# Ledger of designs, part 2: VHH binders against Jerky protein homolog-like (JRKL)

Target 1, 218 residues: Jerky protein homolog-like (JRKL), of Homo sapiens (Human) (q9y4a0r168to385)
Amino acid sequence: LQPEQIYNADETGLFWKCLPSRISVIKGKCTVPGHKSIEERVTIMCCANATGLHKLKLCVVGKAKKPRSFKSTDTLNLPVSYFSQKGAWMDLSIFRQWFDKIFVPQVREYLRSKGLQEKAVLLLDNSPTHPNENVLRSDDGQIFAKYLPPNVASLIQPSDQGVIATMKRNYRAGLLQNNLEEGNDLKSFWKKLTLLDALYEIAMAWNLVKPVTISRAW

## First folded at step 13 (VHH; from x5 with A49T)

Design y3
Fold by ESMFold2, fold request of step 14:
Structure y3 (fold): chain B 218 residues (1-218), chain A 116 residues (1-116)
Amino acid sequence: as target 1 above (218 residues)
Amino acid sequence: QLQLVESGGGLVQAGGSMRLSCAASGSIFSNYMGWHRQAPGKQRELVATISGGRTYYDDSVKGRFTISRDNTKNTVYLQMNSLKVEDTAVYYCARLEFGRDTYDYWGQGTQVTVSS
């Protein structure tokens, strides 16, 4: 397999209404005690090949099935693959749906466009949110997942400190740019920010992550 | 009330190029502007979006399509290169204002047909 045929996926939480860390620390926590911050948090799964030339559409798991921010919006009209889950956590069902309906088809299309054999491996850590590797196979068996031993997984998988940190930095920079362009003060901007805005900003933030940033993280 | 009018669609040979335009009757500067498409019998899907010099593209068009805007003319463009038969659809221009929960403004659509 070539590096373009080797993929990794990793998950992170995003408190999407939390603007720059220094401001958040100065003003206190992002959450209101007693009301929990789960409604303002989503889970994001990033997936890319080892070259970083193929960054898959972000997978986002949120609590809302039909929030006000999604009124009249079809999920195909979103710049992310959105799933709903009670706690906004990745789970086995969502991971399997993503693998079968999103990962496999997008990887096939990419490999076809590059003239490569439609064979690929998704390298995963041993997470309780990931299904058995035997179940994670395409119909022809050519695209499949493998769990790595901890000593190998830590050497060849992106860390939260690298690729994900870059994406989150891009997200916050994009929100600040929107604030300046709209002319809102920080309080008005924060109150106006919707989940739909956040989905657009995080998708653009992911798009800004350069291939070299991804390949260096391997 | 803002209106969006698409133009530039038509018939094109596979491998060819064309450019779609979306003329707005008002300012589009501080908004998420996007192109969506709908093939017959399929759901409308996001193709590309632009805001503040930042862009997003669907994987199926990445590297082939380019979204851009001219704020002085209130116009958004979609440059489509290396067209495939699978790109055949009605293409719609849309605006999402920051703080909104859906696209409030849609164009009438322009047909793009890619022949083999």
Scores: ipSAE 0.668, ipTM 0.870, lowest interface PAE 1.4, mean pLDDT 79
Fold by OpenDDE, look of step 13:
Structure y3 (fold): chain B 218 residues (1-218), chain A 116 residues (1-116)
Amino acid sequence: as target 1 above (218 residues)
Amino acid sequence: QLQLVESGGGLVQAGGSMRLSCAASGSIFSNYMGWHRQAPGKQRELVATISGGRTYYDDSVKGRFTISRDNTKNTVYLQMNSLKVEDTAVYYCARLEFGRDTYDYWGQGTQVTVSS
């Protein structure tokens, strides 16, 4: 397989109303001095190939099936693939759906566009939220997932964390930029911030992650 | 009320290029300006969005389309290169204001037809 055909996915939690520079995340709560704790969290899954040139649309898991911020907004109008789960965690069902409906088709299209065989491997760490390796396979068997052993996973994990960290930095920077542009005080900004805003910002943040950042993570 | 008016659509051959414009009657600063499209029999989908200098592209158009804006002209652009037949759709300009629950303003749309 070529680097273009090798993918990795990793999940991370995001307290999307929290700015780490000013907010402390303690025990799953985002606390800002002088402000009420905010418990708004989503799980974000990032996926890209080894070259970094193919970054899939982010998969985001939130708590609400129909967030208020999505009123009159179709899921196709979101800059992310949104799923809902009671704990806002990735689970087996969501992952499988993502794999079958999003990962496989997008990878096929990408590889086709590059003139490569439509064969690919998705490398994953061993997580209880990931389905059995045997069920993560395309209909033709050419695109499939492989779980890395812990010793190998540990080698790539730091790199993945670097990518995620970069994305989160971009996210925070984006929010701050919006705040500056609006001229609102920080309190008003956080109060006004919706999940929809966060999804747009995180999508843009992901877009800003350079391929070299991803490729170096391998 | 903000008005959005799209222009630049039409017929183009596959592999060709087209530039869409969305003129806003008011400031588009600090807003999410987006291009959406709806093909016959399909749901409307987000194509690209821009806020400040930050952008997002759907995977289907990544590397081919470029969204930009000119705040001085209150105009958003969509440069479409390497057009494909599957890009055929009505393209809509929309604004999402920060803190809003939905796109609050839409253009009337402009037809883009890509022939084989």
Scores: ipSAE 0.853, ipTM 0.940, lowest interface PAE 0.5, mean pLDDT 90
Fold by ESMFold2, fold request of step 14:
Parts: C-alpha cells; structure tokens; sequence
Structure y3 (fold): chain B 218 residues (1-218), chain A 116 residues (1-116)
C-alpha cells in the first residue's frame, strides 16, 4: 500500500459556542466570564490519508435531531456529515454507517481518480465506540480497518497535538474573523451563533489544515 | 432586499471548462456565499462555499472547481474545470447569513449541461 492508501481517523469534542482553554474542553465545560456555563458540545471525527491530500468530509455527531438551525436545510446542504445521538457521542451504529456509506465510497472514488488500486486501510486506535474490525470491510474486502496496538499508536499519532489542535485553532480564528467582519459586540455575537454557523466554520477550519501538517503527524 | 442573479451556464463537452457568476445587489462581504446544484432526480446539494478568504468544497469537485469572489463588484464566481457528465445540474447561488437557520436568498439558477 502507498501512503495515499493509508487513512487515519481521530475524534475530538468541541464546545462550538465558546472559545475555552483546553482544560475547559477536557472537562466538558465552557465558561465565558460574566455568563452561565454553556454545555453545548459535538463530537468531530477527522479522517485523512497519510499524505493529507485526501481529507474526508468531517463527521459531526450532535444531540439535535432536527435542530432549529437546520430549518429548511437538507442534509446534502451541509459542509459536514451530520449524525444525531442523544449525548452527542460517537457510537457503534454511527461509526459503522459512516464507514459503509461515506468512507468506503469516497476513498474508492479518490483512489480511482488517482489511478491507484482501490485498496486501502483505515488505521484506528482501540476505542469502545468503534465496531469490531471484522465488520469494518468493504464488500470486496479491499478497503478495511485495523486497530493499532497502543505502543504503535503513540509513536505515530500524538494525542491533541498537531492536526486536531491546528483545526481547533483555525475554528477559533474563523469565529473571531466573523465577529470583526460583522461589527458585533462579543455578547451579541455569542447569542447569535447557531449550530449551522459552527458546522460551516469547522468545515472551513478543516479545509485550512495543510497536507504537510497531516503528513508530519506520522 | 438582496437579489442574486446567476449567469454563465450552458452546454460544454466533458473535460471542458466553464465559469459561473453570481451578481449580488448588495454587499456579500460578511456572509457565507455558496454554490449549490440540483441534478435531474437528485436533491439539491452544497458544492462550494466562501466566507472571507476561507473556502469549502464538496469532495466530488475538489481540485476541479474553484469558488472566488470580488468584493468590489459583489460577485461570486465558480470556475469549473475538467467537467464530467455527472456535473450536469441547475446551479444556484445562495447566501447564508450568520445566525440564521436557512439560506435567506437564492438565485433563479443557471443550467449546466456536460455532454460526453
């Protein structure tokens, strides 16, 4: 397999309605000085090949099944692959749906467009929310998942360093850019921010992550 | 109220190129401007969006399509290269205002037909 045929996916939580420190995000809380804590979180899964030349559409898991922000919005009109779940957590069913309906077809099309064999591996850490690797295979068996042993995973994918941290910094910068361009004060900006806005901003933030940032993480 | 007018659609052979334009009657600087498309028998889908200098592209068009804007002319462009038959659709320009849950303005659409 070549580096373009080797994929990795990592998950992170995002408190999309605030700009917290890393400690606040880890605790699952977000506090703005002078305001009540805002407990609105989504789970984001980033997936890209080892070269970083193929960054898949972000997978986002949120609580809202039919959120106010999506009124008159079809699923295909979103810049992310959105799934709903009661606690905004990735689960076995969502991961399997994403793998079968999104990952496999998009990887197959990408490899075909590059003249490469339609054969690829998705390298994962061992997570309770990921299905058993025996069920994560394409129908021809050529696109499949493998779990990395913990000692190998620590050598090739730092925790919150690199790719995810860069994406979150880009997200925060994008929110500040929108605030400045609109001329709003900070209080009115935070009240106005919707989940739909956040999905657009995080998708653009992912797009700004350069291929070299991804390839260096290996 | 803001008005969006698309132009530049037409017939093109596969492998060819075409540029769509969307002229706005007012400022587009601080909103998410986008191109959507609807192929025969399909749902409307997001193709590309731009806000400031930041962009997003659907995976099906990455590397082939480029969204851009000219703030002095309040115009958004979609440059489409290496066109495929499956790119055949009506292309719509749209605006998403920050803090809204819907696209609040849509153009009338422009037909793009890619022949084999």
Amino acid sequence: as target 1 above (218 residues)
Amino acid sequence: QLQLVESGGGLVQAGGSMRLSCAASGSIFSNYMGWHRQAPGKQRELVATISGGRTYYDDSVKGRFTISRDNTKNTVYLQMNSLKVEDTAVYYCARLEFGRDTYDYWGQGTQVTVSS
Scores: ipSAE 0.661, ipTM 0.865, lowest interface PAE 1.3, mean pLDDT 78
Fold by OpenDDE, fold request of step 14:
Structure y3 (fold): chain B 218 residues (1-218), chain A 116 residues (1-116)
Amino acid sequence: as target 1 above (218 residues)
Amino acid sequence: QLQLVESGGGLVQAGGSMRLSCAASGSIFSNYMGWHRQAPGKQRELVATISGGRTYYDDSVKGRFTISRDNTKNTVYLQMNSLKVEDTAVYYCARLEFGRDTYDYWGQGTQVTVSS
């Protein structure tokens, strides 16, 4: 397999209403001084190949099945692949759906466009949210997932964290930019911020992650 | 009330290029501007979006399409290169205002047909 055919996916939590400087994440909660804790959280899964040149659309898991903000918006009109789960966590079902309906088709298309064999491996860490390897395989068996040993996963994890950190930094920067464009009232900005806004911002944040940042993670 | 008007569509051969324009009747500076497309028999999909200088592209168009904006002209552009037959669709311009739950305004759409 070539680097173009090797993928990795990793998940992270995002308190999407948290803004820099005034909001802190303490013990898994986003707190704003003088305000109630912000519990708006989503899980984001990033996936890219070893070259960093193919970054899949972000997978985002939120709590709401049909966010009010999505009533008129087809899922295809979102800059992310959105799923819902009661705790806004990745689970086996969501992951499998993502793998079958999003990962496999996108990877096939990408490899085809590059003139490569439509064979690929998705390297994953061993997480309870990941299905058994046997069920993470395309119909033709050419695209499949493999779990990394814990010792190897630990070596890759810091690099993955770098990618995620970069994305989150970009996200925050984007929000600040938006705030500056909208006005200087941070409180008002925060109140106005919707999940849809957050999804667009995080998608753009992911877009800004350079391939070299990803490739270095390998 | 904001009006969006798309232009620049038409017939083009595969491998060709086309530039779409979306003219807004007002300022679009602080908004998410996006291009969507709907192919025959398919659902509408987001192609690209821009806010400030930040952009997003669907995987199907990455490396081929470029979204840009000219605030002085209140216009958003979609430069489409290396066009494929699969890019055939009606292309729509839309505005998502920050803090809104949906796109506020849509253009009428412009037909893009890519022939083999």
Scores: ipSAE 0.851, ipTM 0.940, lowest interface PAE 0.5, mean pLDDT 90
Fold by OpenDDE, fold request of step 14:
Structure y3 (fold): chain B 218 residues (1-218), chain A 116 residues (1-116)
Amino acid sequence: as target 1 above (218 residues)
Amino acid sequence: QLQLVESGGGLVQAGGSMRLSCAASGSIFSNYMGWHRQAPGKQRELVATISGGRTYYDDSVKGRFTISRDNTKNTVYLQMNSLKVEDTAVYYCARLEFGRDTYDYWGQGTQVTVSS
């Protein structure tokens, strides 16, 4: 397999209403000095190949099945693949759905466009939210997931965390930019911030992550 | 009321290029401006979006399409290169205002047809 055919996915939590320096995450809650804690959290899964040139659309898990912010917005009109779970956590079902319906087709299309064999491996760390390897395989068996041994995973994780950190930094920067452009005070901005806004910003944040940042993580 | 008017669509051969424009009747500053498309028999999908200098692209158009904006002209552009037959669709310009839960304004759409 070539680097183009090797993928990695990693998950992270995001308190999407939390902003740097003024908002902190305390005990799983976003706290703003002088304000009530906000518990708006989503799980984000990032996936890219070893070259960093193929970054898949972000997978985001939120609590709401039909967020108010999505009343007239079809899933296809979102810059992320959105799923819902009661705790806003990744679970086996969501992961499998993502793998089958999003990962496999997108990887196939990418590899085809590059003139490569439609064979690929998704490297994953061992997580209770990941299905058995046996069920993470395309129909033709050419695209499949492999779990990394814990000792190897531990070596890759810091790099993955770097990518995630970069994305999150970009996200925060994007929000601040929006705030500046809106000309509103930060408090008002924060109050107005919707999940839809967050999803757009997260998507753009991911887009800003450079391929070299990802490739260096490998 | 903001009006969005798309232009630049038409017929183009596969491998060709086309530039779409979306002219807004007012300021589009600080808004999420996006291009969506709807192919026959398919659901509308987000193609690209821009806010400030930040952008997003659907995987299907990455490397081929470029979204840009000119605030002085209140216009958003979609440069489409290396067009494919599967890019055939009605392309819509839309605005998402920050703090809103949906796109509040849509253009009438412009037909893009890519022939083999």
Scores: ipSAE 0.850, ipTM 0.939, lowest interface PAE 0.5, mean pLDDT 90

Design y3
Fold by ESMFold2, fold request of step 14:
Structure y3 (fold): chain B 218 residues (1-218), chain A 116 residues (1-116)
Amino acid sequence: as target 1 above (218 residues)
Amino acid sequence: QLQLVESGGGLVQAGGSMRLSCAASGSIFSNYMGWHRQAPGKQRELVATISGGRTYYDDSVKGRFTISRDNTKNTVYLQMNSLKVEDTAVYYCARLEFGRDTYDYWGQGTQVTVSS
């Protein structure tokens, strides 16, 4: 396998309606009083190959409330792959669905476009939200997942804190850019921000993560 | 009431290029402007979006399509290179205003047909 055929994915929580603050990032909590509802958190899953040249569309798991764009006829109108779950947590069913319906087809198309064999591995940590690796295989067996032992995963798990931290910084910077363009003060901006805005901003933030940032994390 | 008018569609041979334009009747600065497409019998899908110099592209068009805007003309563009037959669709310009939970303005669409 070449580096373009080796993928990694990892997950993070995002409190998308928090005001920018290093205190909120350090604590992992929203800093806005009275605004800490379940609807303010989503789970983000980032997936990219080792070269960073193929960054898959972000997978976002949010609560059951759905903008009109989440109806079956509208799901492709989002800049992320959105799934709904009562607590906005990744689970085994969503992960398997993402693997079969999103990861495998997108990886096949990418590898075909590069003239590479349609064979790939998805390297994962052992998480209770990830299905058994025996289930995570394409129909032809050529695209499959492999769970790394903790001692190996800590040495070569590139999607973890470094890449995710860069994406979250880009997200906060994008929110500030929109604030300046809107002419809002921070309180007005915070009040207006919707989940749909956040999905657009995090997708653009992911797009801004450079391939070298990803490849260096490997 | 904002109006969006697409133009530039037509017939093009595979491997060719085409540029779509979307003229807006009002300011498009500080909004999420985007191109969506719908092939016959398929769902409408987001192709590209732009806001504040930041962009997003669907994986199927990355490296081939470029979205841009001209705020002085209230126009957004989609430059489409290396066109494939599967790019055949009606292309729609759309706006999402910040703070909204759905797209609030759509153009009438322009047909793009890529012949093999």
Scores: ipSAE 0.676, ipTM 0.873, lowest interface PAE 1.3, mean pLDDT 79

## First folded at step 15 (VHH; from j1 with T102A)

Design l2
Fold by OpenDDE, look of step 15:
Structure l2 (fold): chain B 218 residues (1-218), chain A 116 residues (1-116)
Amino acid sequence: as target 1 above (218 residues)
Amino acid sequence: QLQLVESGGGLVQAGGSMRLSCAASGSIFSNYMGWHRQAPGKQRELVAAISGGRTYYDDSVKGRFTISRDNTKNTVYLQMNSLKVEDTAVYYCARLPFGRDAYDYWGQGTQVTVSS
């Protein structure tokens, strides 16, 4: 397999209404002095190939099945693949759906566009949110997932954290820029921030992650 | 009241290029502007979005399409290169105000047809 055919995915939590540098995040709560706690969290899954040139659309798991922000917006009009789960956590079902409906088709299309064989491997760490390897396989068996041994996963995970950290920094920077443009005080800004806004900023943050940042993580 | 008007669509051969424009009148652009498209028999999908200098692209158009904005002209653009037959659709411009739950304004759409 070529680096273009090797992918990795990792999940992270995000309190999307919280700016850690300016808001205290304690025990899953975002608090500002004199303000009520804000507890809005999503799980983000990032996936890219070893070259960093193919970054898949982000997978985001929220609590609400039909957020208010989506009332007039189809899921295809979102800059992320949105799923819902009671705790806003990745689970086996969501991951499998993502793998079958998003990962496999997108990877096939990418590889085809590059003139490469439509064969690929998704490298994953051992997590209870990831299905068994035997169920993470395309119909033709050419695209499949492999779990990394714990010892290897521990070596790769720090680099994954680097990528995620970069994305989160970009997200914060984007929101701050948005705040400046809006001209509102910080408190009003965060109160006004919607999930839809957050999803756009997250997507843009991911877009800003350079391929070299990803490739170096390998 | 804001009005969005798309232009620049038409017929183009596969591999060709096309530039779409979305001009806003009556108000200023919000922080988020986006291009959407709807092909026959398919759902509307987000193609690209822009906020300030930050951008988003759907995987299907990455490396081929470029979204840009000219605030002095209140116009957002979509440069489409290496067009494919599957890019055939009605393209819509939309505004997403910050702090809103949905897009508040849509253009009428412009037809883009890519022939083989």
Scores: ipSAE 0.849, ipTM 0.942, lowest interface PAE 0.5, mean pLDDT 90
Fold by ESMFold2, look of step 16:
Structure l2 (fold): chain B 218 residues (1-218), chain A 116 residues (1-116)
Amino acid sequence: as target 1 above (218 residues)
Amino acid sequence: QLQLVESGGGLVQAGGSMRLSCAASGSIFSNYMGWHRQAPGKQRELVAAISGGRTYYDDSVKGRFTISRDNTKNTVYLQMNSLKVEDTAVYYCARLPFGRDAYDYWGQGTQVTVSS
């Protein structure tokens, strides 16, 4: 397999309604309100190949079954693939759906468009939220997942700190740009921020992560 | 009331180029503007979006499509290069004002047909 055919996915939590002070933002910190609501957290899964040339649409798991920003159950009108779960956590069922209905078809089409064999591996940590690797296969068996041993996974997990940190930095920068464009004071701005705004900002933040940033993490 | 009017669609040969325009009757500054498409029998999907200098592109169009805007003309453009048969769809322009929880303005759509 070539680096173009090797994928990794990793997850992070995002408190998307973060309210940074202007001073805290300058120092690169985000000030959360005096308490945190579970409804204000989402789980984000990033997936890309080793070259970084194929970044899959972000997978976002939120608590709301139909947040006000949705008019239907499909997520194709969103800049992310959205799933609903009681605690806004990734689980085995959602991961299996994502793999079968999103990952496999999009990887197959990408590889076909590049003239490569439609063979690929998704490298995962050995997490209980991920299904058994025997069931994570395409129909022809050529696109499949493999778990990394825990001692190896902690040493070579490519998306852990660098890629995710860059994406979150881009997210905060995008929020600041929107604040300037809206002309509101910080309090009014954060009060108006919706989940739909956050999904656009995090998707644009992911788009800003350059292929080199992803490839150097390997 | 804000109105969005798409134009520029039509028939084009695979490998060709086409530019769509979305003219707004009011200001689009400080909004998320997006292009969506719907192929027959498929659900509508987001193709590209723009807010400020930041953009989003669906994986299927990256490197081929470019979204841009002209705030003085209240117009958003979608430049489509290296068109494929799979790009055949009705293309819709949509506006999402910041702080809103839904797309509140949609155009009527413009048909793009890519022939082999």
Scores: ipSAE 0.675, ipTM 0.871, lowest interface PAE 1.2, mean pLDDT 79

